# Ledger of designs, part 7: VH-VL binders against Interferon-induced protein 44 (IFI44)

Target 1, 152 residues: Interferon-induced protein 44 (IFI44), of Homo sapiens (Human) (q8tcb0r1to152)
Amino acid sequence: MAVTTRLTWLHEKILQNHFGGKRLSLLYKGSVHGFRNGVLLDRCCNQGPTLTVIYSEDHIIGAYAEESYQEGKYASIILFALQDTKISEWKLGLCTPETLFCCDVTKYNSPTNFQIDGRNRKVIMDLKTMENLGLAQNCTISIQDYEVFRCE

## First folded at step 18 (VH-VL; from r2 with heavy chain L104I, light chain T92V)

Design v3
Fold by ESMFold2, look of step 23:
Structure v3 (fold): chain C 152 residues (1-152), chain A 119 residues (1-119), chain B 107 residues (1-107)
Amino acid sequence: as target 1 above (152 residues)
Amino acid sequence: QVQLQESGPGLVKPSETLSLTCTVSGFSLSSYYIHWLRQPPGKGLEWIGIIYYTGSTDYNPSLKSRVTISKDTSKSQVSLKLSSVTAADTAVYYCARDLPGWPIYFDYWGQGTLVTVSS
Amino acid sequence: EIVMTQSPPTLSLSPGERVTLSCRASQDIDDNLVWYQQKPGQAPRLLISDASNRATSIPARFSGSGSGTDYTLTISSLQPEDFAVYYCQQYVRWPLTFGQGTKVEIK
């Protein structure tokens, strides 16, 4: 069956223009492939740069990885929020996929700056990150769906 | 008690390979990443590279063609090899510990070992 | 690569004075900044991470601030043990890069 993105054509163009004008090819969608970060990483590792898009109420937020996700390996992560046609970004910096997609901080040094919890369908971030993305709300954001695109 | 200790020859001839070992104790190489850095006398720090728990590496592009970092987890050792050295490679070499994840900073460093490249 | 530029190269000050050290990045690093202190013959010592978070056991007189490309380290009341070279480091992207250092010395 066909897997289609929840991303509107307008929002797709805005994100493409912001992150280097590359085509977005859908690799993973939570509502189709399952809300588990292990499944996400299995499909999205070794794909070069990727864009993770998270849909929550009236918000679109996410993360751009400048290098391939690989087990335990740092990739440079740029967070974004897209509200209507305005995009804000905040550089999370060099981060491992286990830190970005894991809530258990005892094994990974994750100071709650930004984490995507697919199992519990929530995004966790600190107030500083939320403010810099223009999100003046609670520290947790629910995930209605999330998608990962290869940027090619 | 967490410790890192660099060891190796203090003198290396030009064009030869510099070889250093970082011996760690008080933590596991399966849980932490090790970086190599260097500091020429009286100058600033330069990052050389990292070895991950998987054995994968990332290197400073300025040194990538000449550098190899490897590890032996059973011996709690991380090795640095830098080929084709010149006087410009004279520096204090450090290994430093990085707790995997975010952010990247070095909480423990070795004492450093001076390597002089001279005939 | 991201170039980190520190200023001034040297400060000569007396104990008790307030000092600020500047670190500028060649592009936005969004608080992905670490400060280290290094004394002669020693490895660097972690002071501050994430631009403003003091490391364990670092005295409250040390503070970090700034945003975007411009960051500062402040020592509110300089103590005799604070005379050292201070380095900033970014961790936004590979390769990790350091500023060239600011030496804080006794007047």
Scores: ipSAE 0.707, ipTM 0.882, lowest interface PAE 1.2, mean pLDDT 89
Fold by ESMFold2, look of step 19:
Structure v3 (fold): chain C 152 residues (1-152), chain A 119 residues (1-119), chain B 107 residues (1-107)
Amino acid sequence: as target 1 above (152 residues)
Amino acid sequence: QVQLQESGPGLVKPSETLSLTCTVSGFSLSSYYIHWLRQPPGKGLEWIGIIYYTGSTDYNPSLKSRVTISKDTSKSQVSLKLSSVTAADTAVYYCARDLPGWPIYFDYWGQGTLVTVSS
Amino acid sequence: EIVMTQSPPTLSLSPGERVTLSCRASQDIDDNLVWYQQKPGQAPRLLISDASNRATSIPARFSGSGSGTDYTLTISSLQPEDFAVYYCQQYVRWPLTFGQGTKVEIK
């Protein structure tokens, strides 16, 4: 069955223009494939640049990976928040996908800057990252759904 | 105690291949990443590349056509080969340890080994 | 690649003086910055990561600050052991790049 994105046409266009892609191809949706980061990584590794979009109550936030996610391999990550039509961004920098998505893996550093915890459906970030993304609430944001797109 | 030690020939002739070994102790190559860096005498540092615990690599684009990093986990060794060397490759070569994840910084370095490229 | 530019190239100072060293990136690096200290004949020593986070066992006289493209290492009161070359490094994307260093030498 065809899986459709939660992105509106307007938000899709804004993200495409900002990150320079012409096409977003849906690879993973949490509500369809399960809120498990292992499944996310199985579907999203080796796909070239990707855009992870997280739908929280009042916000769309996420992460753009400039290189393919690969097991244990660094990719350059740019965090973003989209509020109405405005994008704020903050470069997380070189980060492994296990660190970004799986905060309970003991073989990787687990920073407090930004973590996408699919299992508990939370985004955890420190105050500095929250402020630089223009977010007003405390450092825990709920995940209503999240999606990963290949950027072409 | 964590230790890294570079070894290899101190003198290499132009056009030949520079070959160095980093021997590690006090940690596992299956859990930590090793980078190679170099520092020409009296100059700053240049990143050469990284080997991941999986054996995959990333290289500085300026060197990628001439460089190979590999490892032998059973010997606790990481190797650097740089082909077709010139005098510009004269430098102190370091291996350095990276605790994977974020951020990238080097908490442990080898002592460094000077490699001179000359006739 | 991201070019890191340090200034000044050399500082001649006396013990007890305050030092500020500048590191500028060719594009925003959003605190993805590391500072190292290197003494002659030695490997670099980690001082500060994430622009301002002091590494374990680094004295409080070392502090890092800045944002965007402009970062500063401050040594509040120079000690004899602080005369060295200082390097900044970015980790926002490959290749990792370093500044060319600022040498802090005794007057």
Scores: ipSAE 0.762, ipTM 0.899, lowest interface PAE 1.0, mean pLDDT 89
Fold by OpenDDE, look of step 18:
Structure v3 (fold): chain C 152 residues (1-152), chain A 119 residues (1-119), chain B 107 residues (1-107)
Amino acid sequence: as target 1 above (152 residues)
Amino acid sequence: QVQLQESGPGLVKPSETLSLTCTVSGFSLSSYYIHWLRQPPGKGLEWIGIIYYTGSTDYNPSLKSRVTISKDTSKSQVSLKLSSVTAADTAVYYCARDLPGWPIYFDYWGQGTLVTVSS
Amino acid sequence: EIVMTQSPPTLSLSPGERVTLSCRASQDIDDNLVWYQQKPGQAPRLLISDASNRATSIPARFSGSGSGTDYTLTISSLQPEDFAVYYCQQYVRWPLTFGQGTKVEIK
């Protein structure tokens, strides 16, 4: 049984076009491999640029890493939101994967403006980030599933 | 109290290797990142590189071929080596602390040490 | 690399005046900007992070604003101890880059 992406053909095409027309290869799927971010990072580190896609009730959000995730190292992160066929993006900037995925809050600085909390199945972001991504301020960002793709 | 202090020779001959040490106190190198920066006299700041708590490094592409950053956590020391120096490498060199995660800013700096490249 | 351009190069003002310093990035940096203050013979001091987040122990007269490529550091009422050089720095991607600085000097 091959693990298949939740992305529709159209959504995949939109995301590919937005991020330079790169090929997406599924590395991780929460509903299959679990919602443990530590496990996610173990599998997704050193895979080159990656696209994390988070499925919520009404929209798709996520993060594109321009460099490989590596333990404790900064990677340039671009956040995105896909609503229908419209993509918005916001540059989070240089961020460690552990911070982005809430892996070890005791070792790192204050939480970023965008955090993927797989354990609680929620995305945590401040109002500014929500606004910049075109998301409603009253929107509950629950994680129904998330996937990580290698972008090559 | 958090402190960083740069040390090393203030004079280096052209083509030689600049070697500096950053000694830290009040915190552990296993919990923070250390950056090296420099500032030529009367000019702005240039980022040289970073050493992570894992010991991994990233360097400014403009200096990557000549720069090596390392650390000894047990001694609370971070080292900077810059090879094949020229007059253009004359600057005040700083080590600065960075809290892991996001965002990147330098909350504590050493006082800086002037390194002059001259024959 | 991202080029940071500050203006003006020098600003001559008197105590009590409002100060507005500009920092422009060569591309959108989406608030990934830090401001530092540097006095002669000293290391830079952190003022603002994330474009508008004032650092601990920084007086309220300092504020950061802006978006996209254009950012501003404002000193609402210039104090004698505020005469210094101010630098902006981006952290969107490697390498970290700084503006060339704006010198705020006494008129």
Scores: ipSAE 0.923, ipTM 0.960, lowest interface PAE 0.4, mean pLDDT 95
Fold by OpenDDE, look of step 19:
Structure v3 (fold): chain C 152 residues (1-152), chain A 119 residues (1-119), chain B 107 residues (1-107)
Amino acid sequence: as target 1 above (152 residues)
Amino acid sequence: QVQLQESGPGLVKPSETLSLTCTVSGFSLSSYYIHWLRQPPGKGLEWIGIIYYTGSTDYNPSLKSRVTISKDTSKSQVSLKLSSVTAADTAVYYCARDLPGWPIYFDYWGQGTLVTVSS
Amino acid sequence: EIVMTQSPPTLSLSPGERVTLSCRASQDIDDNLVWYQQKPGQAPRLLISDASNRATSIPARFSGSGSGTDYTLTISSLQPEDFAVYYCQQYVRWPLTFGQGTKVEIK
């Protein structure tokens, strides 16, 4: 059975257009492959630019990495929120994938303003990030599913 | 106590290779990144490159073809090599510490070492 | 690369005065900005990260603000030890780039 994306055609089109009109190829799906971020990174590393899409009850948010995820290496991360047909973005900046995905809090410096916690099925972001993404001020977003796409 | 110290020849001839060593203490290279930066006399700072705890590197595109950064974790040393130097490479060279993750900033620096390119 | 432009190039002030230094990026950097202080013959010292996060042991008189492309370092009351060159640096993407610096000198 082929793993299919949760993205609607319209949402996929919006995301593709926003991030350079690239093709999205599904690499990882939490509901299929699990919500262990270490496993996610093992599968999604060295795939070139990637788009991580997080599905919550009321939101589609995520992160676009301009460079390939590699162990311990910085990638330029752009956060986004898709609300209906409107997309907002905020540049997180250079960040390691391990930090973004909360793989080892003790190994890296202070938490980012945006963290994907697969283990606890939540996204943690500060008020500034929420505001910049146009999200309501709820400090925690529950993850129903997340997907990682290769963008080529 | 965290310390970084650059060392190497202060004079290099044009077309030769500039070689510097950054010796660190008070922390492990397995837990931190090291950046190389330089500052021409009386001018601003330029980022040269980074070496990750994995040994991987990223370089400034302006210098990529000439730069090599490596490290020996057991010796707490990071090396910088810059080939085919010209007078434009005359600068104080710094190594600086960066904690992996986010954001990128340099919390500790070496004192810097002046390298003059002259015939 | 992202070009960082600082202004003014030089600022002559007296102790006790308020200092405002400007840093402009060639594109939006979304608070991915660091401020450093450098005194003659010394390496730069970290002041501010994430545009407004004061580093450990940095006096409260130093503060960072701004958004988008425009950022400011403020010294509420200039102390004798604050006369130095100040640099901004972005880390939104490679390569890391610095402003050309602003020299704060004694009037």
Scores: ipSAE 0.922, ipTM 0.963, lowest interface PAE 0.4, mean pLDDT 95

## First folded at step 19 (VH-VL; from r5 with heavy chain L104I, light chain T92V)

Design w1
Fold by ESMFold2, look of step 19:
Structure w1 (fold): chain C 152 residues (1-152), chain A 119 residues (1-119), chain B 107 residues (1-107)
Amino acid sequence: as target 1 above (152 residues)
Amino acid sequence: QVQLQESGPGLVKPSETLSLTCTVSGFSLSSYYIHWLRQPPGKGLEWIGIIYWTGSTDYNPSLKSRVTISKDTSKSQVSLKLSSVTAADTAVYYCARDKPGWPIYFDYWGQGTLVTVSS
Amino acid sequence: EIVMTQSPPTLSLSPGERVTLSCRASQDIDDNLVWYQQKPGQAPRLLISDASNRATSIPARFSGSGSGTDYTLTISSLQPEDFAVYYCQQYVRWPLTFGQGTKVEIK
């Protein structure tokens, strides 16, 4: 069965334009490959820059990694939210993939700013990050689906 | 209990290789990353690079062609090599530890060791 | 690379005075900022991370604030042990970069 992205053509173009005009190649989709961040990282490590797109109700949010995800290695992370045609961004900065995806939490400093919990299908954000992304809510954001794209 | 200590020669001739060792105690190199930094006399700090527990590294692009960071976990040591030194490399050199994850800050530093490059 | 610029280069003050130190980044760093204190002949000491989060054992008279590109360190009532050089550092991306420092001296 072919794996198709949930991104609309319009949203794909907006994201491409915002993050350097790169082609987006689908690497992972939670509803197909399983909502487990270990599976996500297995498919998405060593792929160069990647875009993680999270679908939650009326929101598209995510994270752009400027370098390859690699075990234990820092990558510069830019968070984003896309509402209608407007992108907001907030730089998380240098972060290991285990911290961002809630893996091996006993080994890594754990930020309260932004965490993607695929197992429980939740995005955990602090209030400051929600406000800076224009999300204006105090609730945990549910993951209806999430996808990771290679940016080439 | 947590300690980092830099050691190595204090005087290095131009064009030679600067070689320093950071010896750590009170924590494991499998649980923390080590960075090298330097501070020229009377000036600010410059980040040199990091070594991860896998042995992988990231370096300041300004030094990347001349720098190598390596480790010997059995000796609790991290080494810095900087080749082809000039007077501009005269500085106090520090090793510092980083709890992996986020954010990046240095909670413990070595005392620093002055390296002078002169003929 | 992200250039960090601190001002003023030197402040001469008396104990008890309130002091503010400025740190400006060449691009938006979104609170990815650390403050350090350094005394002569010593290694830097961590004061504040994430722009405003005081490290363990740092007195409440130290506070950090700011957003975007502009950040400040405030010492509400300067103590004799606070005369030192203060540095800011960003951790948005490699290479890590520091400001040139602000020296806080006894008047």
Scores: ipSAE 0.769, ipTM 0.899, lowest interface PAE 0.9, mean pLDDT 90
Fold by OpenDDE, look of step 23:
Structure w1 (fold): chain C 152 residues (1-152), chain A 119 residues (1-119), chain B 107 residues (1-107)
Amino acid sequence: as target 1 above (152 residues)
Amino acid sequence: QVQLQESGPGLVKPSETLSLTCTVSGFSLSSYYIHWLRQPPGKGLEWIGIIYWTGSTDYNPSLKSRVTISKDTSKSQVSLKLSSVTAADTAVYYCARDKPGWPIYFDYWGQGTLVTVSS
Amino acid sequence: EIVMTQSPPTLSLSPGERVTLSCRASQDIDDNLVWYQQKPGQAPRLLISDASNRATSIPARFSGSGSGTDYTLTISSLQPEDFAVYYCQQYVRWPLTFGQGTKVEIK
C-alpha cells in the first residue's frame, strides 16, 4: 500500500507556492513510520530541503529546512502556520535538526522557540513564536500526525 | 574555565597558506562548535567558517575555495588554513565557541592573533 | 548574503547619556540578531542574542529591541567602560554576517 499525504490539494499548493514552487515528495509519515524523532531524522537526512508538516486538530504548522538535515549541522529553518488559506511565516534561523526535533533542551543549554516532540505528540513554542505565527496564545498543538516532504 | 587561544605565524608571504591553530580548554570539541572569524585592522568582522562536532564544516562562500577547517578533538585543537593569501587577508583572526542548537552566538572568543600578509 | 548596516558610524557622547545604536538588515531576519561589544585590542564580547535576550553578566543598562529588518541596541546610561565599538550579527542564514560597527567614543 502506498503511503499518502494528509495534505489536501489546496494546502499542498499553498505550501508549494509559498516555498518557491517546489515539488513535495513524501518521505515520512508519523502514523505510518512512528513518532520517534530519531527515526524521522535518520530517514529524512541528506534529502535536500525538507518540509515538515504537523497536523493538529485545528492547525497545520511546520518547518521548512533550506538545507539537508544532517547530524548536528545547522540548517536555516522557516516556521509556518497554515490557517485556512492563509500562511504565516517566521524565520527560526540556523538550527540543528536535533534541536528542532527535541524536547530535551538541556543538551543545548537553551530552548528553541519551536520544538517538535514526536514522542509526546506535541509542539512546544513560546508566546513570541505563537504570536509571530498568528496562533492564539492559549492554543495547544497536539500532534495528530506529522509528515516530512522532500522539496525539490 | 573556558578558554580559546589562537596560535600561528604572524607573518605570511603572498600566495602562501595561512595556518592557524585554535587550542581550547575547559570544554570538549565533541560538545561545541568552533567558528573562525577575522577582522582586518580598523575594520569589521567577517565570518570564515564553522566546524561541527561531527567534523563537518561550512564556509563563507567568499572564502570557500581557499579555506579548510579541521580539528583534532583529542588535542582540543581546531585548525584553519587559508591558501593563496594576499594583503587583503591581513587581519586579526579569532576562533570562537558556539553551542550546538539555537541560536548562534559566540559566547567565548580567543584573544585573536594578527596575521600580516607581506612580502 | 544578508547585509547588515549599522548607524551611525561614530557616536560621541558623555558618560550618563542614553545611547541608541541602529542595525538594519537587508531582509527580514526575524530577531535572529546578536549584539557584540568590542574594546580596543580585545575580542568581541557577547551582549544580546535573539535581538533582545541579554547575555549572562551583561549589565541591565544594555537592552536590545526591534523587529523585521530594524534593530536597536540601547544603553540607558553610558558608563565609562562602555566606550567601544558595537557590532550586530545575523544568524538567520549562512553566511553569518556582521554590521560594520558603531564606535561609541567619549565626547
Scores: ipSAE 0.921, ipTM 0.959, lowest interface PAE 0.4, mean pLDDT 95
Fold by OpenDDE, look of step 21:
Structure w1 (fold): chain C 152 residues (1-152), chain A 119 residues (1-119), chain B 107 residues (1-107)
Amino acid sequence: as target 1 above (152 residues)
Amino acid sequence: QVQLQESGPGLVKPSETLSLTCTVSGFSLSSYYIHWLRQPPGKGLEWIGIIYWTGSTDYNPSLKSRVTISKDTSKSQVSLKLSSVTAADTAVYYCARDKPGWPIYFDYWGQGTLVTVSS
Amino acid sequence: EIVMTQSPPTLSLSPGERVTLSCRASQDIDDNLVWYQQKPGQAPRLLISDASNRATSIPARFSGSGSGTDYTLTISSLQPEDFAVYYCQQYVRWPLTFGQGTKVEIK
């Protein structure tokens, strides 16, 4: 059986248009493959540019990596929030995938302004990042599911 | 204490290969990234490249075809090689430490070593 | 590459004066900016990261601000030890790029 995306047709079109009209190919789905970030990175590394989409109760947020994820290597990350039909973005900058996906807090001491914690099913953001993405300050982002797409 | 020190010949002839070594102490190359930068006399800074704890590298596109960065973790040394040098490559060369993750900044630098390209 | 432009090239001031240094990026860098200080014969020293985060042991008189493409390093009261060249650097994408520097010299 084929794994299908949670994205609606409209949301997919919005995301595609925003990120250069590239084709999205589903690489990983939390509800199918699990919420272990190490497993996610094993599947999603060396796949070229990727789009990570996080589904919360009332939010779609995520991260676009301009370069292929590689172990320990920096990739230019663009954060986004999709609210209804409006998309906002904020450039996180060069960041390692292990830092973005909060794989090893001991090795990567300094948290980013944005972290995807699959283990605890939450996204960690500072107030500045929330504001830049147009999210309410009192917003708690619990992960119902997340998907990673190859963008080509 | 954290220390970085560049070493190598201060004079290189045109068309030859510039070779420098960065020796670090007070930390492990398995836990930090090392960048190479350079600064021509009286000019600004130019980023050359990075070597990750995995041994992978990224280079400035302007120098990529001529640059090779490598490391020996057991010796706490990072190497820079720049081939086919010209007078334009005359500069003070620095190695600098970068902690993995985010954001990118250089918290510790070597003292720098001047390399002059001249016949 | 992202071009970083600093202004002015040189600033002549006296101790105690307020210093304002400008750094402009050729595109939005969303606070992915670092400031360094460099004195003659020395390597650069980290001052500010993430546009406004003062590094450890950096005096409070140094502050960073700005957004989008325009950023500022401010020294509230210039001290004798602050005469140096200051560089901004972006880390939003490869390659890392620096401004050409602003020299703060004694008037």
Scores: ipSAE 0.926, ipTM 0.964, lowest interface PAE 0.4, mean pLDDT 95
Fold by ESMFold2, look of step 21:
Structure w1 (fold): chain C 152 residues (1-152), chain A 119 residues (1-119), chain B 107 residues (1-107)
Amino acid sequence: as target 1 above (152 residues)
Amino acid sequence: QVQLQESGPGLVKPSETLSLTCTVSGFSLSSYYIHWLRQPPGKGLEWIGIIYWTGSTDYNPSLKSRVTISKDTSKSQVSLKLSSVTAADTAVYYCARDKPGWPIYFDYWGQGTLVTVSS
Amino acid sequence: EIVMTQSPPTLSLSPGERVTLSCRASQDIDDNLVWYQQKPGQAPRLLISDASNRATSIPARFSGSGSGTDYTLTISSLQPEDFAVYYCQQYVRWPLTFGQGTKVEIK
């Protein structure tokens, strides 16, 4: 059986239109494939641009990668938050997938600005990033589920 | 102590290949990425490219067809080759260190080496 | 390619004066900005990353500010060792690009 997305039709359309009108094809879902970023990267590397969508209570946040994730290689990352129907974005800029997904913290610089910790099911984010995404400063960011889409 | 040192010929003839070596010490090429940059005399900086752990590279599109960056980890060396040079390639060439991950900035640079392209 | 434009090209000032240097990007770079100082015959020196984060050994008189496309480096009281060329750099996407520089020289 095909794995289905948690995105509503409306949210999918909003994200699709915001990130270039490309078709979203589901590559990975944490609740199905496991909350481990190693599994995520194994399924999502070398797939061209991708959209990572994180579901946390009543928040939808995530990251758009403009180039393929590749081991150790920088990709240009745009963060977003979708609140109701409004998208806020903040360019993280060039970042390695290992840093973004907390995969090898001793080898890669692992700042607290924005990181997706699938194993502990949390998003690590500093106050500046939260403010620029329009998020509440006292918000505890948990990962109820997360999904990665190929953008084609 | 962290050090980077560029070396190579200071004079290169037009149409030939510019070859430079960056020798690093005080850190491992498995822990940092090396970038090449250049600065024409009296002018600003231009990014040439990066080499990753894996030997993969990214290059400035303006130079991509003429540039190759490679490394020899056993010698702690990163090499730059720029083919088919012209007078526009006259510059001080730098190698610079990048702590992989985020953000990208260069905390240590070599002293630079001037390469003049002249007949 | 993101074009970085610095102004003014040259400032002639005396020690003790306040210096304000401008860096403008051709599109929003969302604080993905680095400032460097370069003295004659030397390699660039890191001053500020992430638009406002002063590097650990950099004197407090250096500060960075701005947002979106417009960023500023401020030197609150110019010292004799601060006469140099200053460059901004973005890291939003490849290629990395630098402004053309602002030369701060002795009046």
Scores: ipSAE 0.762, ipTM 0.899, lowest interface PAE 1.0, mean pLDDT 90

